# Designs tried in a protein design chat: VHH binders against Rho1 guanine nucleotide exchange factor 1 (rgf1). Part 10

Target 1, 188 residues: Rho1 guanine nucleotide exchange factor 1 (rgf1), of Schizosaccharomyces pombe (q9y7u6r621to808)
Amino acid sequence: KRQEVICEVIYTERDFVKDLEYLRDYWIKPLWASSCIPERKKEKFIRTVFLNALEVQAVNSKLAEALTKRQNYKPIVDNIADIFLEHVPKFEPFIRYGAGQLYGKYEFEKEKSSNPAFAKFVSDVERLKESRKLELNGYLTKPTTRLARYPLLLEAVLKYTDEGNPDKQDIPKVINIVRGFLSRLNVE

## First folded at step 4 (VHH)

Design c16 (framework vhh_8fcz_2)
Fold by ESMFold2-Fast, scan of step 4:
Structure c16 (fold): chain B 188 residues (1-188), chain A 120 residues (1-120)
Amino acid sequence: as target 1 above (188 residues)
Amino acid sequence: QVQLVESGGGLVQPGGSLRLSCAASGFTFSSYAMNWVRQPPGKGLEWVSGISGSGDYTTYADSVEGRFTIIRDNDKKMVYLQMTSLKTEDTAVYYCAKDTYDSSGYFDYEGQGTQVTVSS
């Protein structure tokens, strides 16, 4: 059903933003405060592993906020593609993130294997209930996974959309913009 | 009950091709996106490719883009993965998965899998 798919779009957008907030609050901020990475290489290390995840979080928190406001305005959400058309053109941060993701994972594993203090920090964070038993590498994949998922989610909404609904015309436009970002990400 | 049955795996030389098949039953097939996920020996699950319910939209992991093609036949309730230019790194058990659209992951149900081995 259309409303069920729309609810999943909105719910999973909120969860995605929450996952990036988890990276900010449980990894990035604590690493800046910690001495487990030598001060001389701390900034470069954090920038390499987490890249511009906070820039992605900023962009997608605005999207999630707009979708949530639409949902809270009335129980049935008639359309969402107008919100997506406003926000997906701003998805350039996903390209920056995706370009560095594999190297970031490599540097993370390298530091973890060679630095016992950092390995302990990783173990301590991943033991917290807030990690939801997902390792850092699982979280680091989330922006590229989320981007790839938008066309699939939106096509499911489109399937149940009537001709008179603006989403009928606008969802294909959103999918086309996202596919453009995915194409650039996969080439790079 | 949802059932997914994979087939088509086997041993292939580097640079070779294989076509994996997945037969689906127990749900309205054309209403759900379908995915291929793989598990290399000694590693975790890796998402490979997805296709929308209509078949009009596809997406691929960076590691397989340009080499793999996902297709579906809604009349036959089948999803396929056409693999070309296979590498030793593609060695894995491949699973067909029905999409859930939730943050717990890409799939609601997965099948038993089909083994792909790329070796000389």
Scores: ipSAE 0.000, ipTM 0.181, lowest interface PAE 16.8, mean pLDDT 84

Design c17 (framework vhh_8fcz_2)
Fold by ESMFold2-Fast, scan of step 4:
Structure c17 (fold): chain B 188 residues (1-188), chain A 120 residues (1-120)
Amino acid sequence: as target 1 above (188 residues)
Amino acid sequence: QVQLVESGGGLVQPGGSLRLSCAASGFTFSDSAMNWVRQPPGKGLEWVSGISWNSGSITYADSVEGRFTIIRDNDKKMVYLQMTSLKTEDTAVYYCAKDRYDSSGYFDVEGQGTQVTVSS
C-alpha cells in the first residue's frame, strides 16, 4: 500500500515537470518565435502570462530527478522525506509564480479576446494531442495546484509509515515547510 | 472496482449556492485523499479542491478559495463540496476523484459527474 502511494508521489512529480516542459515547448518558445503578439508588447506579455514557470520547472526537475534516482537504484523505496527536506526549502519560485498568476490569466484572456491572430494561435495549440484536452489556463494553474497537493500526498505516505522508518519523523517536517509556502500565497 | 457517484448539481443563478455529493465504493475510502475536479464546456479538467484521508489537510484552487468548502464523512463514505457565491465561470461538470496517477492525468475520474450551470 505504502509503495503505491510513494509511486504516485514520484509519477505525479514527473508529470508536473512534463507539464511545465509542455508550457515551455508549446507555448513560451513558439510565442517568442511568433508574430501573433505585436513586438512592442511581446516580452511584457509573455513574462506576465507565464511568469517564472521555467524557474519552477528548474527547481522541480531536480526534485523529480532525485526521486527517480532513488526508485531506479532500488525499486522498493524505503523513504522519500530526506529528498523532500533537501528540495522543498528551494520552493521560493512558487511564491513569485503564485503572486502573479491571476493577473497573468486576466491578461491572457484579454489578449485572446482582442487579438484574432493570438486567438488562432491559442486555438491551434489547444487542439494539439500534446495539450491533452487541457486549455492554457489549466496548465497555468498547475504550479499552485501542485504545491497545494503535497500535504495530501505526503499524509497518505505517512499513514502507511511505521515508527522505525525515518519518514515517520521527517514527513511532518516536509508538510510544515510546504504549509509555510502555502500560507504566504494565501495573504492578499 | 472503484465507483464514484456524483450528485447535487443543477441550474442556479449567480450568487447562489449548491451542495455536491460524492458517494464512494469499491475501495477503503478512509485510506484515500479525495478531490473535486471540474470540466467547463469545451475545456479540460481543472482541479478544484482536495482533502486528505483524515481531513487534516484541505486545499483549494485560487479561483474557489473562500467560496467553496470540501468536507468528507468517512463513516458514510462521502465527500461533499459546498459551493457559495457561484459565478458563471463555475459552470462545469463536477467530478469526484481519488489521488492516483491514471493514464490521462493525476486523478481517478470514475463517475459520470454532476452538471452545475450558473446562469440567469
Scores: ipSAE 0.087, ipTM 0.538, lowest interface PAE 6.6, mean pLDDT 87

Design c18 (framework vhh_8fcz_2)
Fold by ESMFold2-Fast, scan of step 4:
Structure c18 (fold): chain B 188 residues (1-188), chain A 120 residues (1-120)
Amino acid sequence: as target 1 above (188 residues)
Amino acid sequence: QVQLVESGGGLVQPGGSLRLSCAASGFTFSSYAMNWVRQPPGKGLEWVSGISSSGDSTTYADSVEGRFTIIRDNDKKMVYLQMTSLKTEDTAVYYCAKDSYDSEGYFDYEGQGTQVTVSS
C-alpha cells in the first residue's frame, strides 16, 4: 500500500518532467525554428505562451532524479520526505509560471484563430503520438495541477507511515511548504 | 486505453446543487489518485479537487473549499463531485482526470467533459 503510493509519487514526477521535456522538444524548439509566426512577434509570443516552463522543468528534473536514485538503490523505498525537503523550497518558478498561464492561453488561442499557418502547426503537433492525446492547453496546465497534487499524494504516503519512520515527522513539513506556494499561487 | 466518461452537468441557478459522475475504465482504478478539473469560458484549465487512491485524503482549490465534496467508489470505479452553493463563477466544462498510467502523460482526460452552467 505504502510502496504503491510512493511508486505513484515517483512515476508521476518522472512523467511530469517528461511532459515539460515534450513542451521543449515538440513546441518551444520547433516554434523558434519555424516561420509560422512572423519574426517580429515570435519571441514575445513564445515567451508569453510557454513562460518559464523550462525553469520549472530544470527544478523538477533534479527532484525526479533524486527520487529515481533512491528507488534504484533499493526497490523498497523506506522514506522520501528528506528528498522533498531539499527540493520543494526551490519551487519559486511555479509561482511565476502560474501567474501568467491564463494570459498565455488567451494569446495562443488568439494566434491559432487568426493565423492559418500556426493553426496547421498546432494540428500537426497535436496529432503526433508523442502528444499522448492531450492538446497544448492540457500540457500548459500541468505545472499548476502538479503543485496542487503533492499534498494529496504525500498525505496518502503519511497515512501508511509507521511512527518510527522519519517521513512521519517530515511529510507534514513538506506539505506545509507546498501549501505555502499554493496559497501564493491562488492569491495571484 | 484509458477512458473517463463524465456526466451530471446541466443548467442550475445560483445557490443550487449538482452531482457530477465519472466512470473510469482501462486502468487499475484503485492505484491512482483522481481529480476534477474545469475550464471556464475563455480561460485555461483550473484544478478543482483531488482524492487519493484509497479515498482517505481529499484536497480542494480555495475557490471551492467548503462547497464541493469529492468522493470515489473503487468497487464501481467511479469518482463523484458533489457541488453545493453554486456560483456563476463555477460555470465551466468539468473533466475527470487520472494522475498517471504507466509511462503515459501525467494527466489523462479522454472524455468530452460535462458542461455546468450557473445562471439566473
Scores: ipSAE 0.000, ipTM 0.146, lowest interface PAE 18.6, mean pLDDT 84

Design c19 (framework vhh_8fcz_2)
Fold by ESMFold2-Fast, scan of step 4:
Structure c19 (fold): chain B 188 residues (1-188), chain A 120 residues (1-120)
Amino acid sequence: as target 1 above (188 residues)
Amino acid sequence: QVQLVESGGGLVQPGGSLRLSCAASGFTFSSYAMNWVRQPPGKGLEWVSGISWNSGSITYADSVEGRFTIIRDNDKKMVYLQMTSLKTEDTAVYYCAKDTWDSSGYFDYEGQGTQVTVSS
């Protein structure tokens, strides 16, 4: 069962990175190229809605790569908390993202309701198979949702971890760091 | 066969309270994290709250923090969502969800849902 939970941690980390790559390739890049937002407000609009999602992507792509490398060297993954201890201290971009998320969603809905060209752009993107039936607001929620899920996932790994495994002592340290970031999100 | 059955939804005025219940069967309930997710009219799914297998870790979406409380009872195989200070924005179908390995960002099993309507 432990390996199943570890595989879930690694798989969902890769999926999270792919979701942010989807935002980059299907929303951010096309919006920069599009004329559906007036040029005078395009940069501010994109920065307000998508914030620093690509900084989160950069940080978490490194975590996903390190986890994948561990899995590829040895199919049975003995421990993962050492990798998380290396990477979760770098999660500062999640704080910046979370602080602006509510206003970003507000500006997105405001533009969608007042700008027919943008409403059409949104409809066209959300109908693509690459959007997986999930609306933009679902994707914009993913960084804060992913951060909140780390304690849940890691506690499941810890449940099946023996006393002799380094993860037994290190997973609680990872959870504490993540909870520190979650606490700051509520006050920022 | 995994089954999740939600109940407790209904029509409530803004500022009101509701308690949602989820009855789980077909899997080792005490071994999995459980979640509440919702789908507002005409929108996609949004995650609301999660609770680890032993209730040691509980997390909430920013929009519901301080207003909603997730509780689990492993002996009864139940998950609850206590909702207070309800807003019109909380209007949605609420689903109980077992944690997932699905790359779509959804859970590996969702129940049938229970409708919550907040309206004066």
Scores: ipSAE 0.000, ipTM 0.264, lowest interface PAE 16.9, mean pLDDT 85

Design c20 (framework vhh_8fcz_2)
Fold by ESMFold2-Fast, scan of step 4:
Structure c20 (fold): chain B 188 residues (1-188), chain A 120 residues (1-120)
Amino acid sequence: as target 1 above (188 residues)
Amino acid sequence: QVQLVESGGGLVQPGGSLRLSCAASGFTFSSYAMNWVRQPPGKGLEWVSGISWNSGSITYADSVEGRFTIIRDNDKKMVYLQMTSLKTEDTAVYYCAKDTYDSSGWFDYEGQGTQVTVSS
């Protein structure tokens, strides 16, 4: 049971990092190379829609790497909260991202509605297999959704943690730090 | 004060090579992703390449993939762009750019950039 939840924590962290890499490789870098947005507004548009998503990716790539190293070292992962205690204090990029997310989604839809060349670009990307049948707006929501899932996943790990395990005392500390960030975003 | 100082640009013929350098100071270099962006004559800024804090993630614009290589040296606080098989379309002022923790921006770039001119 406990190992199942820990595996979910680790695999979903990797998937989250991959989702941000998808934004980088299939949206951000192609948009910079494309002429579908007028050159005079391209920089502002890209910065508004994608914000600091790559900074979130950098922070969470470190977390995913540390979790993966722990998992690869032993067949059974005994504890994970020490890794989270090192990494969650660095989650300030989620606040920057969350503050601009809704406005970014608004500007994206506005451009898509008024610019046929951009609408075609969007359609072409969203039809790729790499998009996994999810629209850009779904991906833009992922950082705030991921942040909200940490307490839920960690509470599930805690439920199956015994008194002899360091996670018993440390998981509540991790949850408190994450809930602090969620509170600043006004997210439950 | 964040400072980014680019160098290494010049005039080169199509098919030629150049190595650009960026010296960073005023921030914890090893904690931030670094990027190269360029501005061709009469056009807006175009992102070229990015490298994560630990070099574990590297990506390129489709127009330069296979021709350019981004490298970072955290001990020296340097980021480099090795350019090969240069095309006339690569003519631009090149800037190095630090990721920003500001919701109003994606890159935090400073300096005059370095001019790359590819002509026959």
Scores: ipSAE 0.000, ipTM 0.163, lowest interface PAE 15.7, mean pLDDT 85

Design c21 (framework vhh_8fcz_2)
Fold by ESMFold2-Fast, scan of step 4:
Structure c21 (fold): chain B 188 residues (1-188), chain A 120 residues (1-120)
Amino acid sequence: as target 1 above (188 residues)
Amino acid sequence: QVQLVESGGGLVQPGGSLRLSCAASGFTFSSYAMNWVRQPPGKGLEWVSGISWNSGSITYADSVEGRFTIIRDNDKKMVYLQMTSLKTEDTAVYYCAKDTYDWSGYFDYEGQGTQVTVSS
């Protein structure tokens, strides 16, 4: 059971990174190339809606790489908290992202309702197979949702961790760091 | 190898002006957005201004809007930051930053930056 939860931690971390890459490749880059938003407001609009999502992607890409490397070394993963202790102190980008998320969603919906060319752009992207039937707002919520899930996933790993495994003492430290970030976002 | 070399910093009195320069090499300069970011003493990095590949889109942080002007010269592979009405709060190391792909909120920067000190 412990290995099942660890696999879920690693696979969902990879999926999270892929979701942010989807925002980059199917929303951010195409919006920069599109004329559907007036040039005078395009840059500010893109920064307001997507914030520093790619900064979050860069940080979590490193975490996903480290977890994947551990899993590739040995199929049975004995411990993961040492990797998390290295990476979660670098989660400051989640705070900047979370602080602007609601205003970003408001500006997105406002533009969509008032600009038919942008509404068509949104509809076209959301109908793509790569969007997996999830609207943009679902993707924009993912960093805050992912951050909140770390304590839940790690507590499940801890539940099946034996005395003598380094994770027994280190997972609580990781959870405390993550809860510190969640508290700063007022979601704890 | 991406290389960005900042220059033009120095000591200036409040209300003064400085022009920062960034010389870029190792990539197709005209295809990427460019940014200025700064790090005040004891603080983290703060984004200051950005300019798209063709100068069609220019954005400033609220703290510098109306006082700073970002300019790029694709032929010379240069980006500049013209700073006016400088405040003590503008004291920082300034870095030139290449966007990873377009101006998407992730960017590469390297080198020592250029120190701007606003003091009487």
Scores: ipSAE 0.000, ipTM 0.115, lowest interface PAE 15.2, mean pLDDT 84

Design c22 (framework vhh_8fcz_2)
Fold by ESMFold2-Fast, scan of step 4:
Structure c22 (fold): chain B 188 residues (1-188), chain A 120 residues (1-120)
Amino acid sequence: as target 1 above (188 residues)
Amino acid sequence: QVQLVESGGGLVQPGGSLRLSCAASGFTFSSYAMNWVRQPPGKGLEWVSGISWNSGSITYADSVEGRFTIIRDNDKKMVYLQMTSLKTEDTAVYYCAKDTYDSWGYFDYEGQGTQVTVSS
């Protein structure tokens, strides 16, 4: 059971990084190349909607790489909290992303409603198989939902962790750091 | 339904080579990462290799790095594992597995797998 949860932590971390790469390759890069947004406001629009998603990708790519390296060297992964303790203090990009997400969604919907060329661009991308039937708003939500899921996933690992395992002492420390970031997202 | 059909296993001597194949159906193949995992006799599952939907990211377990090569063909909806310099420790049932996005349970796989036996 414990190994099932750990494998889920690792694979969903890699999937999260892949989702941000999807935003880069299927939305951000094509939008820069497109003429569907007026040139005078294109840069500001892209930066407003997608924020620092690629900065989040960079941080979490390093976490995913470290977790994958641990998994590759041992058939059973004994502990993961040491890796998380190294990486979660670097989660500041989630705060910038989360703070701007709602406004980004507002600007996206506003442009889609008033600009038929952009509405067509949106429809064309969302019909691609690579979009997995998920709308842009679903992808834009992913960093905030991923951050919120770390405590849930880590508590599941902790539930099946024995007293002799260093994760028993270290997972609560990781959860506290993550909850610190979550509380900052809910503070005005 | 997701269907994954593995083939290509067999008996081979140490130092030999085999190519495993996985035929995928029931999902948008080009949208998902694919993996190979194996189960040695009497042991749990061991992840072997993974390849992203566009082949831009490829990762191997340390135990197989330099000996195995994962390849995908999105047009044919196939993923392959080329195995060289096989060792007795590579003896296992090999499974093809679809990665999951934003969900619990990290693999979707079906079928009986394909048996690889490395013996002199």
Scores: ipSAE 0.000, ipTM 0.102, lowest interface PAE 17.9, mean pLDDT 83

Design c23 (framework vhh_8fcz_2)
Fold by ESMFold2-Fast, scan of step 4:
Structure c23 (fold): chain B 188 residues (1-188), chain A 120 residues (1-120)
Amino acid sequence: as target 1 above (188 residues)
Amino acid sequence: QVQLVESGGGLVQPGGSLRLSCAASGFTFSSYAMNWVRQPPGKGLEWVSGISWNSGSITYADSVEGRFTIIRDNDKKMVYLQMTSLKTEDTAVYYCAKDTYDLSGYFDYEGQGTQVTVSS
């Protein structure tokens, strides 16, 4: 059971990074190239909707790479909390992203409802197989949802961790750091 | 469907070199880590090397460290294994293996493989 949960931690981290790369390649870059948003407003609009998603992607791609390297070293992954202890202190970009997320969604929906050219762009992207039938708003929630999932996934690993494993001592430390970020994100 | 086609194996003498190739299709190659695994005669699978989706992380089994180099070309959807200073212990069928996101294991490997025989 323990290896199943660790496998889930690693593949969902890779999926999360892949989702942010999808935002970069199918939304952000094409919007810069598109004429569907007036040139004068384009930069501010893109920065408002997508915020620092690429900064989150940069942080989490390093985490995903470190986890994948551990997994590729041998089929059985003995511990992962040391990798998380190195990387979760760098999660400050999640706070900046979360602070602007609702306003970004509001501006996206506003533009979509008032700009037919942009509405068509949105429809065209969301119909691509790469979008996996998920609309942009679903992707924009992913950083906040991912952050909230770490304690749940790590508690499941901890449940199946023996006293002799370094993860027994270190997973609680990781969870505490992540919960610190979640607390800051939920302060109104 | 996912397809991985290995090639480049053969018979070499100890101390020789070979380059293995793996042609991938049926999935978004640049989104997955890739691995080489091998099966020596009469033994189980042994993981050899891994490379992350962007080549940022590369790792090797202790038995091949310093002798083998894993390379990927995302444009061509290819993974390579450059093998040098080959030993008789490297004799095995070599498989290219894709990471999996379906909880079925640490990686998927396909049934073809390429035979490497190191003997004088």
Scores: ipSAE 0.000, ipTM 0.097, lowest interface PAE 19.4, mean pLDDT 84

Design c24 (framework vhh_8fcz_2)
Fold by ESMFold2-Fast, scan of step 4:
Structure c24 (fold): chain B 188 residues (1-188), chain A 120 residues (1-120)
Amino acid sequence: as target 1 above (188 residues)
Amino acid sequence: QVQLVESGGGLVQPGGSLRLSCAASGFTFSSYAMNWVRQPPGKGLEWVSGISWNSGSITYADSVEGRFTIIRDNDKKMVYLQMTSLKTEDTAVYYCAKDTYDSEGYFDYEGQGTQVTVSS
């Protein structure tokens, strides 16, 4: 059962990175190329709605790469907390993202309700197969949802971790670091 | 002069319900989006919900979605916030806010607000 939970940690990390790449490729880049937002406010609008999502993508891509490399080295993954200890201290971009998320969602809905060209752009993107039937607001929530999910997933790994495995000592350390970031988000 | 008068707050136990009202005057109510924003004790201002001029677009903060409902009545120049399943963290002064048409997301709020206290 332990390997099942570890596989879930790794696959959901890769899926999270793919979700941020979806925001880049299907929302951010096309919005920069589109005329549906007036040029005078386009840059500010994009920065407000999507914030530093691409910084989050950059740091979590490194985590996903390291986890994938561990999984490819040996069919059974013995431990993962050492990788998380290297990467979770670099999660400051989640704080910057979370601080602006509520305002970004508001500005997105405001523009959609007042700008028919943008409303059409939104509808067109959300109908694409690549959007997987999830609206933009669902994707914009993913960084804070992912951060909150780490303690739950890691506690499940810890439950099935034997004495003598380094993860037994190190997973609690990872959870404490992540909970530190979650605490800061609750007051941002 | 824009005037927004909030009412309907009070003391309620967790799990309870309240309906807030906002009476608007001094502008063409049916031409502007309306919002509810709140300020918990010792914290900054938090946006809660917004409704477009014709009720065609409604949005909520994640923390209240599924529990709160924003309604407007253009004929009466009123906006309402129906609150259900109230939590202690919903304790705040609630303000009704007129949209400014500014892409920055700024609001006009003029009233004293209405105090909501959720306590067991």
Scores: ipSAE 0.000, ipTM 0.091, lowest interface PAE 21.0, mean pLDDT 84

Design c25 (framework vhh_8fcz_2)
Fold by ESMFold2-Fast, scan of step 4:
Structure c25 (fold): chain B 188 residues (1-188), chain A 120 residues (1-120)
Amino acid sequence: as target 1 above (188 residues)
Amino acid sequence: QVQLVESGGGLVQPGGSLRLSCAASGFTFSSYAMNWVRQPPGKGLEWVSGISWNSGSITYADSVEGRFTIIRDNDKKMVYLQMTSLKTEDTAVYYCAKDTYDSSGYWDYEGQGTQVTVSS
């Protein structure tokens, strides 16, 4: 039961990192190579829409790697909060991402509605199997959604954690740090 | 068999209120976090709110914070979304989602949905 929830934590962390890699490989890099956005505004547009998503990807890829290494070393994962305590304090990039996310989505929709070449680029990417039937705006929401879900996922792990397990003491500390980041995003 | 059945949607004027309900069956409801997600016409899924197994952790998307309230009743196997101050931008099909393992996303099961339309 506990292992099921831990597997969910680890696999959804890997999926989150893969979602950011999808943004890199199927949106960001192709947009830099494309002529569908006028050259004069292309750099600003890409930086406005995608912000520091790749900084979030860098931080969370380290977390996903550590969790995966723990799982590969021993199939039954006894604890995970020590890994989270090492990595969650590094989540400052989520704050910069969250602060610009709404304006980024606005600029994306504005360009899509006014630029037929870009609208075609968007349609072509969103039809790929790799897009998993989710529109770009869904992917752009993922960092703030992931941050918000850590307390929910970790509390589910905590439910099945016995008093002898270090996670019993440490998961609440992880949740507290995440809630600190969440409160900074929800001020205005 | 996991089942999630949403209800309570409808047509409402801007500024109005609706309460969505989700009846869950086929799994140990009190062991899983539950979410509300929505899909506006012609767009992909957007996460709205989540509630942990014991209601100890509740989180909202920024766009709905202060307007929507998520509640769960483990004895009745129900999750609710109380929506107030509705805006035209809230028009969507709303889905109840069981938060568990999924390699492509954040939930392994979602219901069939309930339509919310906010217009004059």
Scores: ipSAE 0.000, ipTM 0.119, lowest interface PAE 20.1, mean pLDDT 84

Design c26 (framework vhh_8fcz_2)
Fold by ESMFold2-Fast, scan of step 4:
Structure c26 (fold): chain B 188 residues (1-188), chain A 120 residues (1-120)
Amino acid sequence: as target 1 above (188 residues)
Amino acid sequence: QVQLVESGGGLVQPGGSLRLSCAASGFTFSSYAMNWVRQPPGKGLEWVSGISWNSGSITYADSVEGRFTIIRDNDKKMVYLQMTSLKTEDTAVYYCAKDVYDESGYFDYEGQGTQVTVSS
């Protein structure tokens, strides 16, 4: 039970990082190289739609690496909260991302509806196998969705954690830090 | 290692002007885009303006277009924000921000910020 939830925490963290790498490699980098957005508004457009998603990716890539190292050392993972306590205080990029996400979605749809070259670019990317049948808007919601998921996953780990395990004392601390970030998003 | 030191903020009347400065060190300044971002009281960060490594591309938020001018001096490792026709809505802590990647649209910042208050 406990190991199943821990495995889900680690695997979904890795999948989240891969989703942001997909945004980098299939959207952000190709858009910077493309002429489908007029040069005069390209930088502003990319900054508005994708915000600091790559800053989130950098922070969470380190978390995913630390969790993966723990799992590779021994497949039965005894504790994870020490790793989270090191990394979740660095989650400020999620706040910056969340504050602009809805406006970014609006600007993306606006450009797509008015610019045929960009609409073709979008269609071409979204039909790729690497897009996994998910539209750009689905990927753009992932940082806020991931942040909200941490308390749920960690509470499930805590439920199956024994008194002698350091996670018993430390998981509640992690959850409180994450809920602090979630509360700040709700006030904006 | 990266250091960004902002200055030039203060109290100014509506319609007034201020010039913000940012001194950069700890990275190859001429290789990165630079940005100005701001945080109004009780709100999140808002991107204000960006300038590419060679000043070839300059962009502004709609709210400041025509009123603010971003300038960089690669020789002196400085970024400036010339603000004119200031409004009470421009009241915020202003941060100088280094782009995380070259021309990526993402940024990190390590400056302390400089407070701009627009009030009579």
Scores: ipSAE 0.000, ipTM 0.119, lowest interface PAE 16.8, mean pLDDT 85

